# Designs tried in a protein design chat: VHH binders against Actin-related protein 2/3 complex subunit 2A (ARPC2A). Part 22

Target 1, 318 residues: Actin-related protein 2/3 complex subunit 2A (ARPC2A), of Arabidopsis thaliana (Mouse-ear cress) (q8lgi3)
Amino acid sequence: MILLQSHSRFLLQTLLTRAQNLDKAVELDYQWIEFDDVRYHVQVTMKNPNLLLLSVSLPNPPPEAMSFDGLPLGAIEAIKTTYGTGFQILDPPRDGFSLTLKLNFSKVRPDEELLTKLASIREVVMGAPLKIIFKHLASRTVAPELDRLVAIMHRPNETFFLVPQADKVTVAFPMRFKDSVDTILATSFLKEFVEARRAAALNTAPSCSWSPTAPQELEGAPKETLSANAGFVTFVIFPRHVEGKKLDRTVWNLSTFHAYVSYHVKFSEGFMHTRMRRRVESMIQALDQAKPLEKTRSMNNKSFKRLGLNEVNHTNSK
Below, E stands for the ipSAE of ESMFold2; O stands for the ipSAE of OpenDDE; V2 stands for 0.75 times the mean of E and O plus 0.25 times the DockQ between their complexes.

## First folded at step 9 (VHH; framework vhh_7nfr_2)

Design H6 (from F2 with S30D G53D A61D; at its last look DockQ between E and O 0.01; V2 from the best seeds 0.00; counts 0 for: pae E 8.5 > 2, placed apart)
Fold by OpenDDE, look of step 9:
Structure H6 (fold): chain B 318 residues (1-318), chain A 121 residues (1-121)
Amino acid sequence: as target 1 above (318 residues)
Amino acid sequence: QVQLQESGGGLVQPGGSLRLSCAASGFTFDRYWMSWVRQAPGEGREWVSSISDSGGSTYYDDSVKGRFTIARDNVKNTLYLLMDSLKSDDTAVYYCTTKIREGDYIYMDVWGQGTQVTVSS
């Protein structure tokens, strides 16, 4: 179970707090960055306390990725479908943002479910291309506008590829890490991950494979995108994996796969560091214990009192 | 108006053959994949076959492989399903279906009314 949260906790908390205090004429202007790639801006004015503006800055898709107006393919439709008529998309978005949503709390009851969905805006937007592809897969079709090879970027340098077919979708992840240690850990983790999944193959989960080189399915991809120091992970998605409620789960799992791997690598690294520190500490302790007790040579200056020779003489007489 | 209309269903004996047709109208037929789906009484809808926009690629459920042939005539805007060696288990309402683009990355499922196929001795 990929323990990755499906929503921004901070955004959700911000929204919940605002929803609880709708009667209070408090201005809200919060801006923050999450995961170093998404910027959020939440605004509420004193003049319109029931209006909330949520702006989101997403990473720019690479040229190879299918995008519309700086957003992933199908993002606007995904938003409309997910949130319904209670939300307005501002066009153009606020300066410096990819998307701005306007919420009117007077028209929409801000229940926890709605706010949680809103806090998942990144996933909704970034998962939109996958949803389109998998919806077609579920119907054993391919969208006519899709290329043979579809590139999706959720984060900088984390582009992954889809090869949509009627009977299956191949999903390939080039795995890249900056640090040499991370690369080693990631490679080991991925090999184990794939093996574990094979062993569990009794499960309805998509099969996966690992390769040090790009799979053949990625033929035609830009060379720059095919560099992966931790190899390639490939999933094969079948219609059975995207039926009904499984579709969203599959989208989520694939969308968060790189983050999942990164998390485990970081955890492993941290664990190793901690273990090393403990070992070093233990060694130091051992060394300290091995320090020869400098035997305080108590110089017992046993002053050898030289018993003087003299008292030999006198007992001769009687 | 976008429309799919199935025809060619009927009663046939086991081992017999049928040819289903689906007439498409109201959309650019030659741009879209087409599929046959069937629904037996009391059961859910099951996929039978798909064909690519050009007709160059065909796909079949394992249950119908070697017996059924999907084809299309893009000039006539017609989808076909040739069904040979029919079995009692093939008894179902057969639907023609496609997914068309209605707007900017908005897709709509299109279904026909279906045609009844009954395989009985």
Scores: ipSAE 0.755, ipTM 0.920, lowest interface PAE 0.6, mean pLDDT 87
Fold by ESMFold2, look of step 9:
Formats: sequence, structure tokens, C-alpha cells
Structure H6 (fold): chain B 318 residues (1-318), chain A 121 residues (1-121)
Amino acid sequence: as target 1 above (318 residues)
Amino acid sequence: QVQLQESGGGLVQPGGSLRLSCAASGFTFDRYWMSWVRQAPGEGREWVSSISDSGGSTYYDDSVKGRFTIARDNVKNTLYLLMDSLKSDDTAVYYCTTKIREGDYIYMDVWGQGTQVTVSS
């Protein structure tokens, strides 16, 4: 999802099909989950064929994330700004959902661009806190009544932090991975990523840094939210990074950073495994050349661990 | 339908050059890293080269460094492997491959059908 599209293809197709067939009285009750994190529900009744209810279920944010009635900070304003008038936000939403939006197609002009924006509702809602903070940064101000430290949960288990100031926003990612192989690969990637961006992007991309320990800017965050086994990545965002069309791109890049790193880790494990296999085969060939003259012991587990093998694979107690 | 299709293989003399192509369809090509992998007769697969989604980072197996160049064209959705100074050891079927995301932490391998490269005197 994060490396594919900013909008839901299935939601877009559903909306387009309905908007193009308003003359057909139909009953719709579509419910589906995308990528195991967002549930959509689309409802149309024959009694009100111009009305469509779109409900979205988002993961519950942790207590440290800024949210209001189950929605991220600024979500309602972002919906109103993005979609304009003619859409109604139901209060309360349908039972079991974070948000319900009522569309009246007799009031809303059928427009593929608007329906594409509506199919991006996950990104509109989940990106709203970043948009608020970065719109103020573009104007060299700080949003009123924000805490010094703002926790953002765009995806489950990927809470990251912003420290907004009038002339910059510091963004810090605690990086966590499930197992030791992923952690080692992620740490190596993050160090290389930081170095490559520093060398290549002095004038165009946000600067970033990596540290094994939490940056001082995160002082005051709950201890559990600072848990990291692949260190902390910090970006510094200046007004030039969020002006104009760059706002949406910066929000997207930051919201998807952990998933991007995870993809690199999984992609890399394939060719790392291949390189390790070749090294093992070369060692076996060398041992076989000396086979008549040696009683060979198996290589100890520590040697294979240094090649990036999973610790579980080499810690058998027998 | 997700598809990868290799082309450009053939018979060449040692020291010769070839350009392999891999046409991609059915997924958003410019969002995914790509790899070349080869398999000689009777042997296991061997990774050859990888390239990042933007093309900004490239990686090579030591046996091909300096001789092979991986490249991509994100407008034409095509991956390339430019092979120079070919040796008999490079004889293999060459595959393009990638991992696509189906969701958070869910990845699926995609492979092409392969193209034969034969380096002989």
C-alpha cells in the first residue's frame, strides 16, 4: 500500500461505478479490509439511491497519540478542506467505525478527481496532524495549543514524534523490528540511508541523522513509546520542504517511512541470503579439498551469526 | 495480472556484450526494487544485481562488478542488465525478479520466465 497508491483502488471503483449508475436503484453493502489496517463499509439503499454512506474503521491510537473522539488531530478540518461542501460527517459515526461520511450525489458534481480524493480518505484522515503542523511551518508559525511533543500514529506500532517550532519541525522515529535479522538489516540500511541522503541531498531533501539512543527532543515521552531496537532516525523539516505541492509529498514520505525501511529489509534479505549461501559453498569446497587429511568439525554458531543468520537458527542447545 | 518478461539473451563469444531487458506490467513498477538472478545448468540460483525503486542505488555480486550494469527506465517500466566482458562462467538463464507488497509486512516474490545467455568459443 505504502509503495503502491495513496488512494484505495477498490473504494475508487465503487464510487465511480455508483456515480455513473445513479439511475439504477440498487442495494449496496460492501465491507472490506485493506492491508489489515483499515476497514471500509459502503452502503446504499434503494429508498435513497442518491445517498451513499462511507464508513472507515481506523486502529485505535495509543494514549500518547493526539486524537479526538477516535480521530487524529485535525481530521475533521482536513475532510472539510479536501472535499468541500456537499458531504456530511455523521456524529456519531456508525457503530463500530471511526468515521462515517454521507455523500449526496444529487448535491455533489460527479467528478473523477473529487472521487479519487475521496478514495484517499485514509491518507486525508491519518495525515491530518502532520498537515496542520506543516502548514503552520510553511507560514513560520506554530499551530495554537499544540503540545511541545506531538505523537503521531499513522500505522499500528509505528508511533513517531514531532517537535514543532516556528522555523523548523524535528521529526523522530523510534525504529522497532520483530526479530534479530530484521533489526540487523534495518540498522545497516538506516546508517547507509542517512549517509547517502547527507552526501547527495544537501540542498533539496530534509537532513536526517541516526542514533542508537533517543534524541533529547523526545524527553517527556512515555518510556514504552521510546522503545527501539534499530535506533532512532531524526529528520529536520524546514519551511521550504512543505511549501506548495511539497506539503502532501512530505506528509506521505514521513507517514510511510517505517514501511519503506521494512520493505528494504525484506528485499535485502533475499540477496544477503544468496551471498551467504555462496560463501558457505566456498568454505565447503575448501574443506573438501583437504578432506583426506583432516577430521573436520562443524563451524561454530558464532561464525554463522556474523554472516547475518537468524540467532534462533544457530542457538539449538543440542 | 502481474508479469515480468525477459528478453535479449542469446549466444555470444567470450569478451562480448549483451543487453537484457525485463518488461514489467500489472504493478506500479517505479515503487519496487528489482533484481537479476541467474541459474547455470545443474546449479542453484545466484543473485547478480539489484537496483532501488528510483534507480539511485545499485548492488552487484562480486563476480560481475565492473562488467555488468543494472539500470531501469521507470517511464517504460523496463529493467535492464548491460553485460560486458562476458565469460563462459556467465552462461545461465537470467531472471528478473522483485518483491511486491500485499500489505504491511506481507511480501510476495514475482519472477519472470527467464532468458538464456550462452557464452561459448
Scores: ipSAE 0.012, ipTM 0.506, lowest interface PAE 8.5, mean pLDDT 76
ESMFold2 (binder alone), look of step 9: mean pLDDT 88; pTM 0.891

## First folded at step 11 (VHH; framework vhh_7nfr_2)

Design J1 (from H5 with I100T; at its last look DockQ between E and O 0.01; V2 from the best seeds 0.00; counts 0 for: pae E 21.2 > 2, placed apart)
Fold by OpenDDE, look of step 11:
Structure J1 (fold): chain B 318 residues (1-318), chain A 122 residues (1-122)
Amino acid sequence: as target 1 above (318 residues)
Amino acid sequence: QVQLQESGGGLVQPGGSLRLSCAASGFTFSRYWMSWVRQAPGEGREWVSSISGSGGSTYYDDSVKGRFTIARDNVKNTLYLLMDSLKSDDTAVYYCTTKTREGDYYIYMDVWGQGTQVTVSS
C-alpha cells in the first residue's frame, strides 16, 4: 500500500526551511488553502523568531459526526500525545481557525521527524476519533461515550462510519465521486483493491469488502449519509491490527483511505487519457502513412509526332 | 482513586469451577466496559472476556467460550468471571481491567488490578 505521505508538502517545506534558518531573522506569514478546504496559517515574527504559530482550519463537521469543542473527538489529546511538551495549544484559536499551535524552537529540536509530524497535523486531528476507538479495541472495550454507530468526517460533508465492538471494529466508507467517469474508475478500482487484498490476506492485514449498497451494520444512519455512487468499502479491524505500534499505522491507513482511492482514480484517469491520446496519435500517423502517395502522374503529354506517310515513294526505280 | 481488586483465585482440579471477583472503586462502575485478561507464566497477556457497562453485551475469547461467563453487579461495583470446566491451560494470573476517562476530556487511563492466581492442576 503506497502510504501516500498525506502530510502537507507545503507545510513541511515551510517548516524545514524555517528550521534550517533559525538564526535568520526572517518573518513568515503564509496562508494557503489545501484540498478539502483545509486552511493553514504559519506565522513567525521578528520579535519572537523562535516561536512558530501554526493555525489550521478544518471543515465544519456534519451533524452526524462526533465533535468536541469544534474539533474531532480526542483531537486535543492526539495533539498532545503526538507532539509532546514542546507545543502549546492556544485557546481560543486564532480567529477563523479551528486550532492554533505554538511551537517554541528554543525548547524543541526541530528534527525532520518532528516537522513531518507537524506537517501531518490534519491527519493527527482527523484521525483522533479512530485512535480513541482503536485504543479501546486493543483492550477489548468500547468507549462509554460512543454510540453504536460513530460517524467521522474525512472530507467536507462526507463521513465514514465505525461500529465499535469489544472484539472488532467495523469501518465503512461510503465512496462518492462527482464525475461519472471517476465513479466508474473508482468502482473498478475498489473491486480490484478488495480482490487483491483477499488474495494477499494470507497476511495480517484487515479484511475488506465492497458492496454497492450500505452494509447492514450501518442500519440507523441518516439516509442522506448512505448514498454512495461508487459503493461501500468495509474494513473489519481486530485487536491484532491495533496492538502496539500497529495502532497508529491502522489509524493512518484508514484516515487516508479515501485520499488514497481518489489519488489512484485520478492517476488512472490521467493514464487513460495519455494512453488514448497516444493511440489516437498513432492512428493518425498510420492513416497519414496509409494515404496513397498521389503519384502526381505528370501526364507527360508525349506529343505523338504523326510520322507522315509521304516518304515511301522513292526507291522503286532501279 | 480508581482501583480494581481481584479475588477468588486458587487451586482447582481439571474440570472444576471457580468464581473470580473484581471489586471496583473510584469511578462510576456502570459506565465502563470491564474486561478480564490473563497471563500465564512466560506468556503475554491474553484477553479473556469483556462486558459492557450495562451488562447487555458480553464477549469471549474462543478459548473460553461456553466455559466462562462474565457478569457484573453494578450495585455492588463488582465484576465476576464464572469459570467452569477448567483446564490446565487456564492456569494464569487473572486481571481485571478497564479504561476510565480522566477529567472532562477524552483522555483514557488504563486501570489494572493486582491480579489473582488461578491454578488448574491434578
Scores: ipSAE 0.037, ipTM 0.516, lowest interface PAE 3.6, mean pLDDT 85
Fold by ESMFold2, look of step 11:
Structure J1 (fold): chain B 318 residues (1-318), chain A 122 residues (1-122)
Amino acid sequence: as target 1 above (318 residues)
Amino acid sequence: QVQLQESGGGLVQPGGSLRLSCAASGFTFSRYWMSWVRQAPGEGREWVSSISGSGGSTYYDDSVKGRFTIARDNVKNTLYLLMDSLKSDDTAVYYCTTKTREGDYYIYMDVWGQGTQVTVSS
């Protein structure tokens, strides 16, 4: 997905600016909300200029989602795995937040890659249950205490479901759009997406299907999820899709699938059918490959955290 | 009483340049994010750009990236928008505000200026 980024742009710029000015004594106390779903708090004091507190408040999980103390299952381990040992997870977090990291920049030399990973903390935390489930799939097991149907919520109204088994995980996306035009475009795009994948013979990618009605794997889901207006997309993930370096790629591609569709719908509202074919090919390749499709072309790249903004105009920035 | 006052708008040919200013008073200017928002005739408000209280972080809508530059002077309590390579769809009333786009803000006072008209036509 070359047009979407995983990180918070504002958080990354705040971290970069701080890292470039470590020799300056400053007071920072920034709180902000991105896309109506995540609140961030960055604090730096003049007393401890190399220390930065990053606090995150996540959307309330739905009742069907697995969570512990306001964090998704496996979030703490995902943070430790992704960022290493140059930080401290505060217990308890700052009041009103789900998570607080204390970063000591004198212990870990900040480079743009580390800061970009830190700016992606929402995705790291929210993707943690997927990583647990897919690590077990790679070993042909199922994590203890998992329900048959596991709900994953990255954003409000973008809940999707996993049905984990020892030899496969079925992933089902109820596709919902508020606008009737968006619904029509999304439905057409999704049908073409499935057909293009079949026609392209890229069979190393996970199996994919579309249905206007809920697949039986969603039996037991909340009734509101069964009323999706752009149908249901189902992927079947086998151990080969999550072995080795493919694990993180698969987690990312599934976590961003609704964003890919939404981005296509927003972009294609002014165009007929030509771009749909190229976009589907790029999405299929992104699901099959380890590398992010983060390139500069005739379109500006967007973070999936920017979904839901009224950004009607699309600009070329060559 | 918090006040914001925009100035510097005017009539410009396509490809031209303008500098907008926003004078701020009645609050600690350097603590607040500031934004530019524009409204074309018959349209809703469109976020253009935001800048942190210190000026260290800047953000732009994709439609203006590379052409517009947001800046601030915390000594003069003034916000600026440097607009270059103007085109016809930049025609709008431009407002400065302490409000950022939906959810991208540090402190939210919801204070707006009166606006300044920018017209790009040949």
Scores: ipSAE 0.000, ipTM 0.104, lowest interface PAE 21.2, mean pLDDT 74
ESMFold2 (binder alone), look of step 11: mean pLDDT 84; pTM 0.857

Design J2 (from H5 with I100T Y105W; at its last look DockQ between E and O 0.01; V2 from the best seeds 0.00; counts 0 for: pae E 8.6 > 2, placed apart)
Fold by ESMFold2, look of step 11:
Structure J2 (fold): chain B 318 residues (1-318), chain A 122 residues (1-122)
Amino acid sequence: as target 1 above (318 residues)
Amino acid sequence: QVQLQESGGGLVQPGGSLRLSCAASGFTFSRYWMSWVRQAPGEGREWVSSISGSGGSTYYDDSVKGRFTIARDNVKNTLYLLMDSLKSDDTAVYYCTTKTREGDWYIYMDVWGQGTQVTVSS
């Protein structure tokens, strides 16, 4: 579940392995994609064995949200403050990428903690606009785009909105899913999510609400965005939610919210359609049953694959 | 810090028995469903069994039904899998797992143990 964690496991392992084997003269040229919208390139040459180039292709933000050079507002400052000295941002980045970092292991020998932070580069960059707005909320200074609708995009065709106000920031998620099964499951999950937070009286968490229609704060948003089919989730963020160490956690939770909902929808889809009287059972344990439902579907598919292979190639192989 | 640690795996002959344990810490164990999942060589992860937080409901994959028993001790915060009539097909790394609430945001996160190897071989 790379969608629910802040760092890339493969990027981290690549960085750790290289840092531990600087004495070996190797060439590295790895390119890979993690979930449909983030592409990585790691390059090391034998000419400069202590030099590693890390390039990342990020989703293009909406035109009104772009800061400069195709990066989200505040991304360069977030990289500088997170990683410090010893890392260089190349301008321009390598062809086809949004960002290229040059790492010189001979000048700075990073430990595992720093490499783990570097493997979280996509969250650092994509969360930068939220950090700017929430830092102003935490310090009670006037935020950029006060009373304006600020669009944040973390995936292609996916946008959520911030409305900074003097004493709070309203964050609204239009929830859209491709098919009707996902839409039904997402709507059910979101209603339960909101009710469970209300019933648990979580004073330290931001309040949230769900509505089938767009809140008034989204006046002026593109109509395509307001065509959400699983309703709208609204969080209200007060200064206490973004003070101190809570800032990074709030940014992470908001940045990953759609992925979190999608994860639960995908785990739950078989459960919703295979159980009799599903509504009677859903309120108690629906969120805890995602693993058994996913495995049951996978086992059925694997059973059909084995039978098909036996019929084509090796009958009676089981 | 939420943690799960499996133990009790090993080498056993066909027809033998084995009891796996999973020690849980860092969360209120009795409120969460627990599951066993296994991964055989050359296969993806496969669900084996689940048990409700109270222990009142249990579920099994058809391939282990009648041979495996899932249980929990909510006083000792320990999940068990009693495996009887073991077959070579049961050879796998066995993981315990749960979904638990993360922090103040009521966001469920998958928590997995490190796994314990079970090998059924003549």
Scores: ipSAE 0.012, ipTM 0.291, lowest interface PAE 8.6, mean pLDDT 73
Fold by OpenDDE, look of step 11:
Structure J2 (fold): chain B 318 residues (1-318), chain A 122 residues (1-122)
Amino acid sequence: as target 1 above (318 residues)
Amino acid sequence: QVQLQESGGGLVQPGGSLRLSCAASGFTFSRYWMSWVRQAPGEGREWVSSISGSGGSTYYDDSVKGRFTIARDNVKNTLYLLMDSLKSDDTAVYYCTTKTREGDWYIYMDVWGQGTQVTVSS
């Protein structure tokens, strides 16, 4: 299972490097953009070498997605829970960012685990609504402020849906791809994915299904949000899937599901291309081998010597 | 202060009936889902039933379906569990529980009562 490294590799590397060189008075000021229009800003000043500022800019949530103060529902709580007392949330965040965290290395040991978690800040924030919903599910309740249908942003301008109930949560992913080939590959992949899970999941994994049309549970959603050229994948999450340590795992899996699919589609595409290339190469080789050796017809001009007619006449006499 | 207080437990014979009550205070009762959870001796806590704030939605564990009925009176701030056809396996401490919002919009607090003992024995 290619564990899609869910953390920012660049962020992690930056943090690790800083942690290894805490004694060095090096100023850091790194800004970069990652996939899905997520921007990071890491700052360390010479004046305060033990203080690291991490700013994150998230895409604006679509209208259907629940958001509070520019952050997903429960984001602040998720941050506090995940990173503990060693972190401070700046309010307001730095200009142009959705969130700014202040890390004090004098108060927190920057071990690999902590830094990895910090490098996963996007997932922590984006997964926060799911965490809330699943915490309620674990207690067989529904958050009172939630509507029947909850939309959560997982990508820019893309939402997936949850139908929280006390005994189960239905999670539906509209699957959209820009490329027609990707759409076909994705559709095939999803069908296989669902089938594989059905075959394997006899006991502990959430059930999933695929449909070319929106599931009935999404009735009432804006029509614009229900267009999916690669269909809909639906998971049914039960309390048993979110008990104890399973909760975070389930949140992670669902939060990264689209990325997972996209990765596999891309991989498949690459594989197909490589395979096709090999096939073409093989065909070319075969064709080259099948080219009849043009037998250089050496025209040996065999000069047909005209054998002369003369000699038949003589022997009539006796 | 948010409080839940269970009552109505007792000793009953197999096949008998009990009505549990949970008095709620310190929060807007009608806005919150309420649940019954039970714990048998030596076992973990087990979910029994839940009811929505309005009372329009009810859910039951398979073990109690058709036998137990969860209800609520939002005027009286009281949660009920009607238990019919009680079995020995229903013997447990029954807890009333809810999640209430504390402070910021995104923090929920688990609230539990002290529990009421239900004993089903011949």
Scores: ipSAE 0.013, ipTM 0.299, lowest interface PAE 8.4, mean pLDDT 83
ESMFold2 (binder alone), look of step 11: mean pLDDT 84; pTM 0.863

Design J3 (from H5 with Y105R; at its last look DockQ between E and O 0.02; V2 from the best seeds 0.00; counts 0 for: pae E 14.4 > 2, placed apart)
Fold by OpenDDE, look of step 11:
Structure J3 (fold): chain B 318 residues (1-318), chain A 122 residues (1-122)
Amino acid sequence: as target 1 above (318 residues)
Amino acid sequence: QVQLQESGGGLVQPGGSLRLSCAASGFTFSRYWMSWVRQAPGEGREWVSSISGSGGSTYYDDSVKGRFTIARDNVKNTLYLLMDSLKSDDTAVYYCTTKIREGDRYIYMDVWGQGTQVTVSS
């Protein structure tokens, strides 16, 4: 599984650049929007060159998604655990943002690992509910505050579902695409993905399945949330998949699953387009080569000079 | 203070029965899933059974299915493990465990008892 490094590349680059130039009194004030309407704001002032403020705006969770204090369940705890004591969470966050982190470079050495983690802030926050659920799974328990069916936002206005049990967690992804072509490609990809995993399942990876309709485990979910034009992908997570260091990996994989699929669909589409274009170009070339060289028959009108009959007469005499 | 205290362990012959108890204190017992975990000498911790807060849902490891029964008394704040048809392989220290939420936020603390020794030997 090509672990799509789902960190913000731009954020990471910005952070790395800043870390390399800590001694330089350079002000930073960058705001940008990434995929899924996530907004970032990075700010460093001249007055406090060692202080970096990172603000993140997440899409509003849909009504079915669990949220706490405007963030996914367990988000604050996940941040604290991931980044440690070198970070301060501002409360309230900056205006228009869901979360603002204050990093003091004088207290924390900005190594590549830390900066990479920071650049993964979206995934940390969005994966927080999964982390809670899987921590309980690892201990064969279910969090008492959780419902039978838990919805987690992974895209704007889109949720995936978890059914936490003591012995397993079922994770179901409704797969939706806007474009009909993408839908077809996605469906095909997902079928292949599931087949490939089954074939490989001789290994320690969670099993997955694809269905055109919602799995039975999602009974009771709002009907609006169960529409999926590219079907449903379901993972079954067992305690063995979330033991020790595997927990974070599993959280990451599931949190980035839709992005992974989307990426591959887009790539496939691009590849097909390129291939088709090349084929068309090749065909055009072939056709142009097949065009008979219209031999410009320069009709050299060789004017047949009618050799006049006259000169036969003379030589009879001597 | 949050505390779990196991009892009821002992020496039993193969095929025998034993009842373990875990007394819980310092938290709202009925709100939390409870689990039994065992550790044999030289081995890692192994999950045995879990029960929901209400007692309505129970789960077992395959190795103990049909032999062990997990139960709880929420009035007495006590977790039980009824162990029937005991085998030598069941010899272990048995621990009662749960995850308790700390405060108003979703921070969980692991709680463990001291364990009780179960020895199955002829």
Scores: ipSAE 0.123, ipTM 0.587, lowest interface PAE 2.8, mean pLDDT 85
Fold by ESMFold2, look of step 11:
Structure J3 (fold): chain B 318 residues (1-318), chain A 122 residues (1-122)
Amino acid sequence: as target 1 above (318 residues)
Amino acid sequence: QVQLQESGGGLVQPGGSLRLSCAASGFTFSRYWMSWVRQAPGEGREWVSSISGSGGSTYYDDSVKGRFTIARDNVKNTLYLLMDSLKSDDTAVYYCTTKIREGDRYIYMDVWGQGTQVTVSS
């Protein structure tokens, strides 16, 4: 099971708590930062308790990224499309923020689904350029604002690149990890990922490839952004991959690709650490005891399955 | 009325230094990224450096990194480029530029200054 963060848990809880207490006169002034350098600010005044100001500070993108007025290309349209009516986008935003929404809860009935979407505002805004690019690809056009090479940066060291054309978009991920163990595990995973797609003959899935060196399509990108120690993964996206309902799926899959790889690296590290710890514990037990106690697989399998922890038993099978 | 005006260019010997300024008016300066772009005779425009609205993020082309420093003063609405260790290859007209939005659409207006000449020659 892959767990990807899709919304701010603290923002969601703050919105839920406020929505459950609309009849009370309160003051809210919460500011916090999440680990991807996104800052949130929620304000409510006693004078107008049905109004809530939500401000978000997004990481400033590099100059090669599609960013205008501190927001990615298409962000305002994405906000309007996703959240509908009952809000106002302030221009300018609150000082020090990239975006400020004024929400009137008397006009927008707060249910958990809407509040969850509001708590995902970072993802809505950061995904907007991909939607613009792929909507044009579906129409076999290119948005007139785009350069040949478009950088998308969700977090430092996670910049990836698009080369949009009317008939295809090439998407390239420079993969970089902090240390040599992560790098080795990530490189192995990426090679297996590419081989699995080739072996499965997935006719409708985008082609992908891995290379230890930067593809020629990335010529002209700043050398700093092309730093990779786990190689480069390239996808080729055709109009058929972004038509209809496939658009949102393709945007999501590409937006989360680096996180997906990072999750598998961390999972593989956890498996190694657990196996090594159990081996050390087993050796300590053998040294401390006159006779080793034998442990059966059937007991461990039932216990782990009932507790929902079954990874050790899965790794013992081929 | 949105305007950008560069100043501070001139003739300098190799290894010398200059400070370029760009006065901005007609828009909320602190909200927008600002960039320096240069154009040498007979060549296309080349991106040099960019700075975020707050000044907290700066970016440089590899050819100028370590020699040039971009800065801004959001009280004076002024963008700067501090150029050290100048080389003959730095000879160009230097422009300050930004992109500003018109309303809610994703249509953007490019704003350019008139440029200031920097000449580095022996």
Scores: ipSAE 0.000, ipTM 0.152, lowest interface PAE 14.4, mean pLDDT 75
ESMFold2 (binder alone), look of step 11: mean pLDDT 87; pTM 0.884

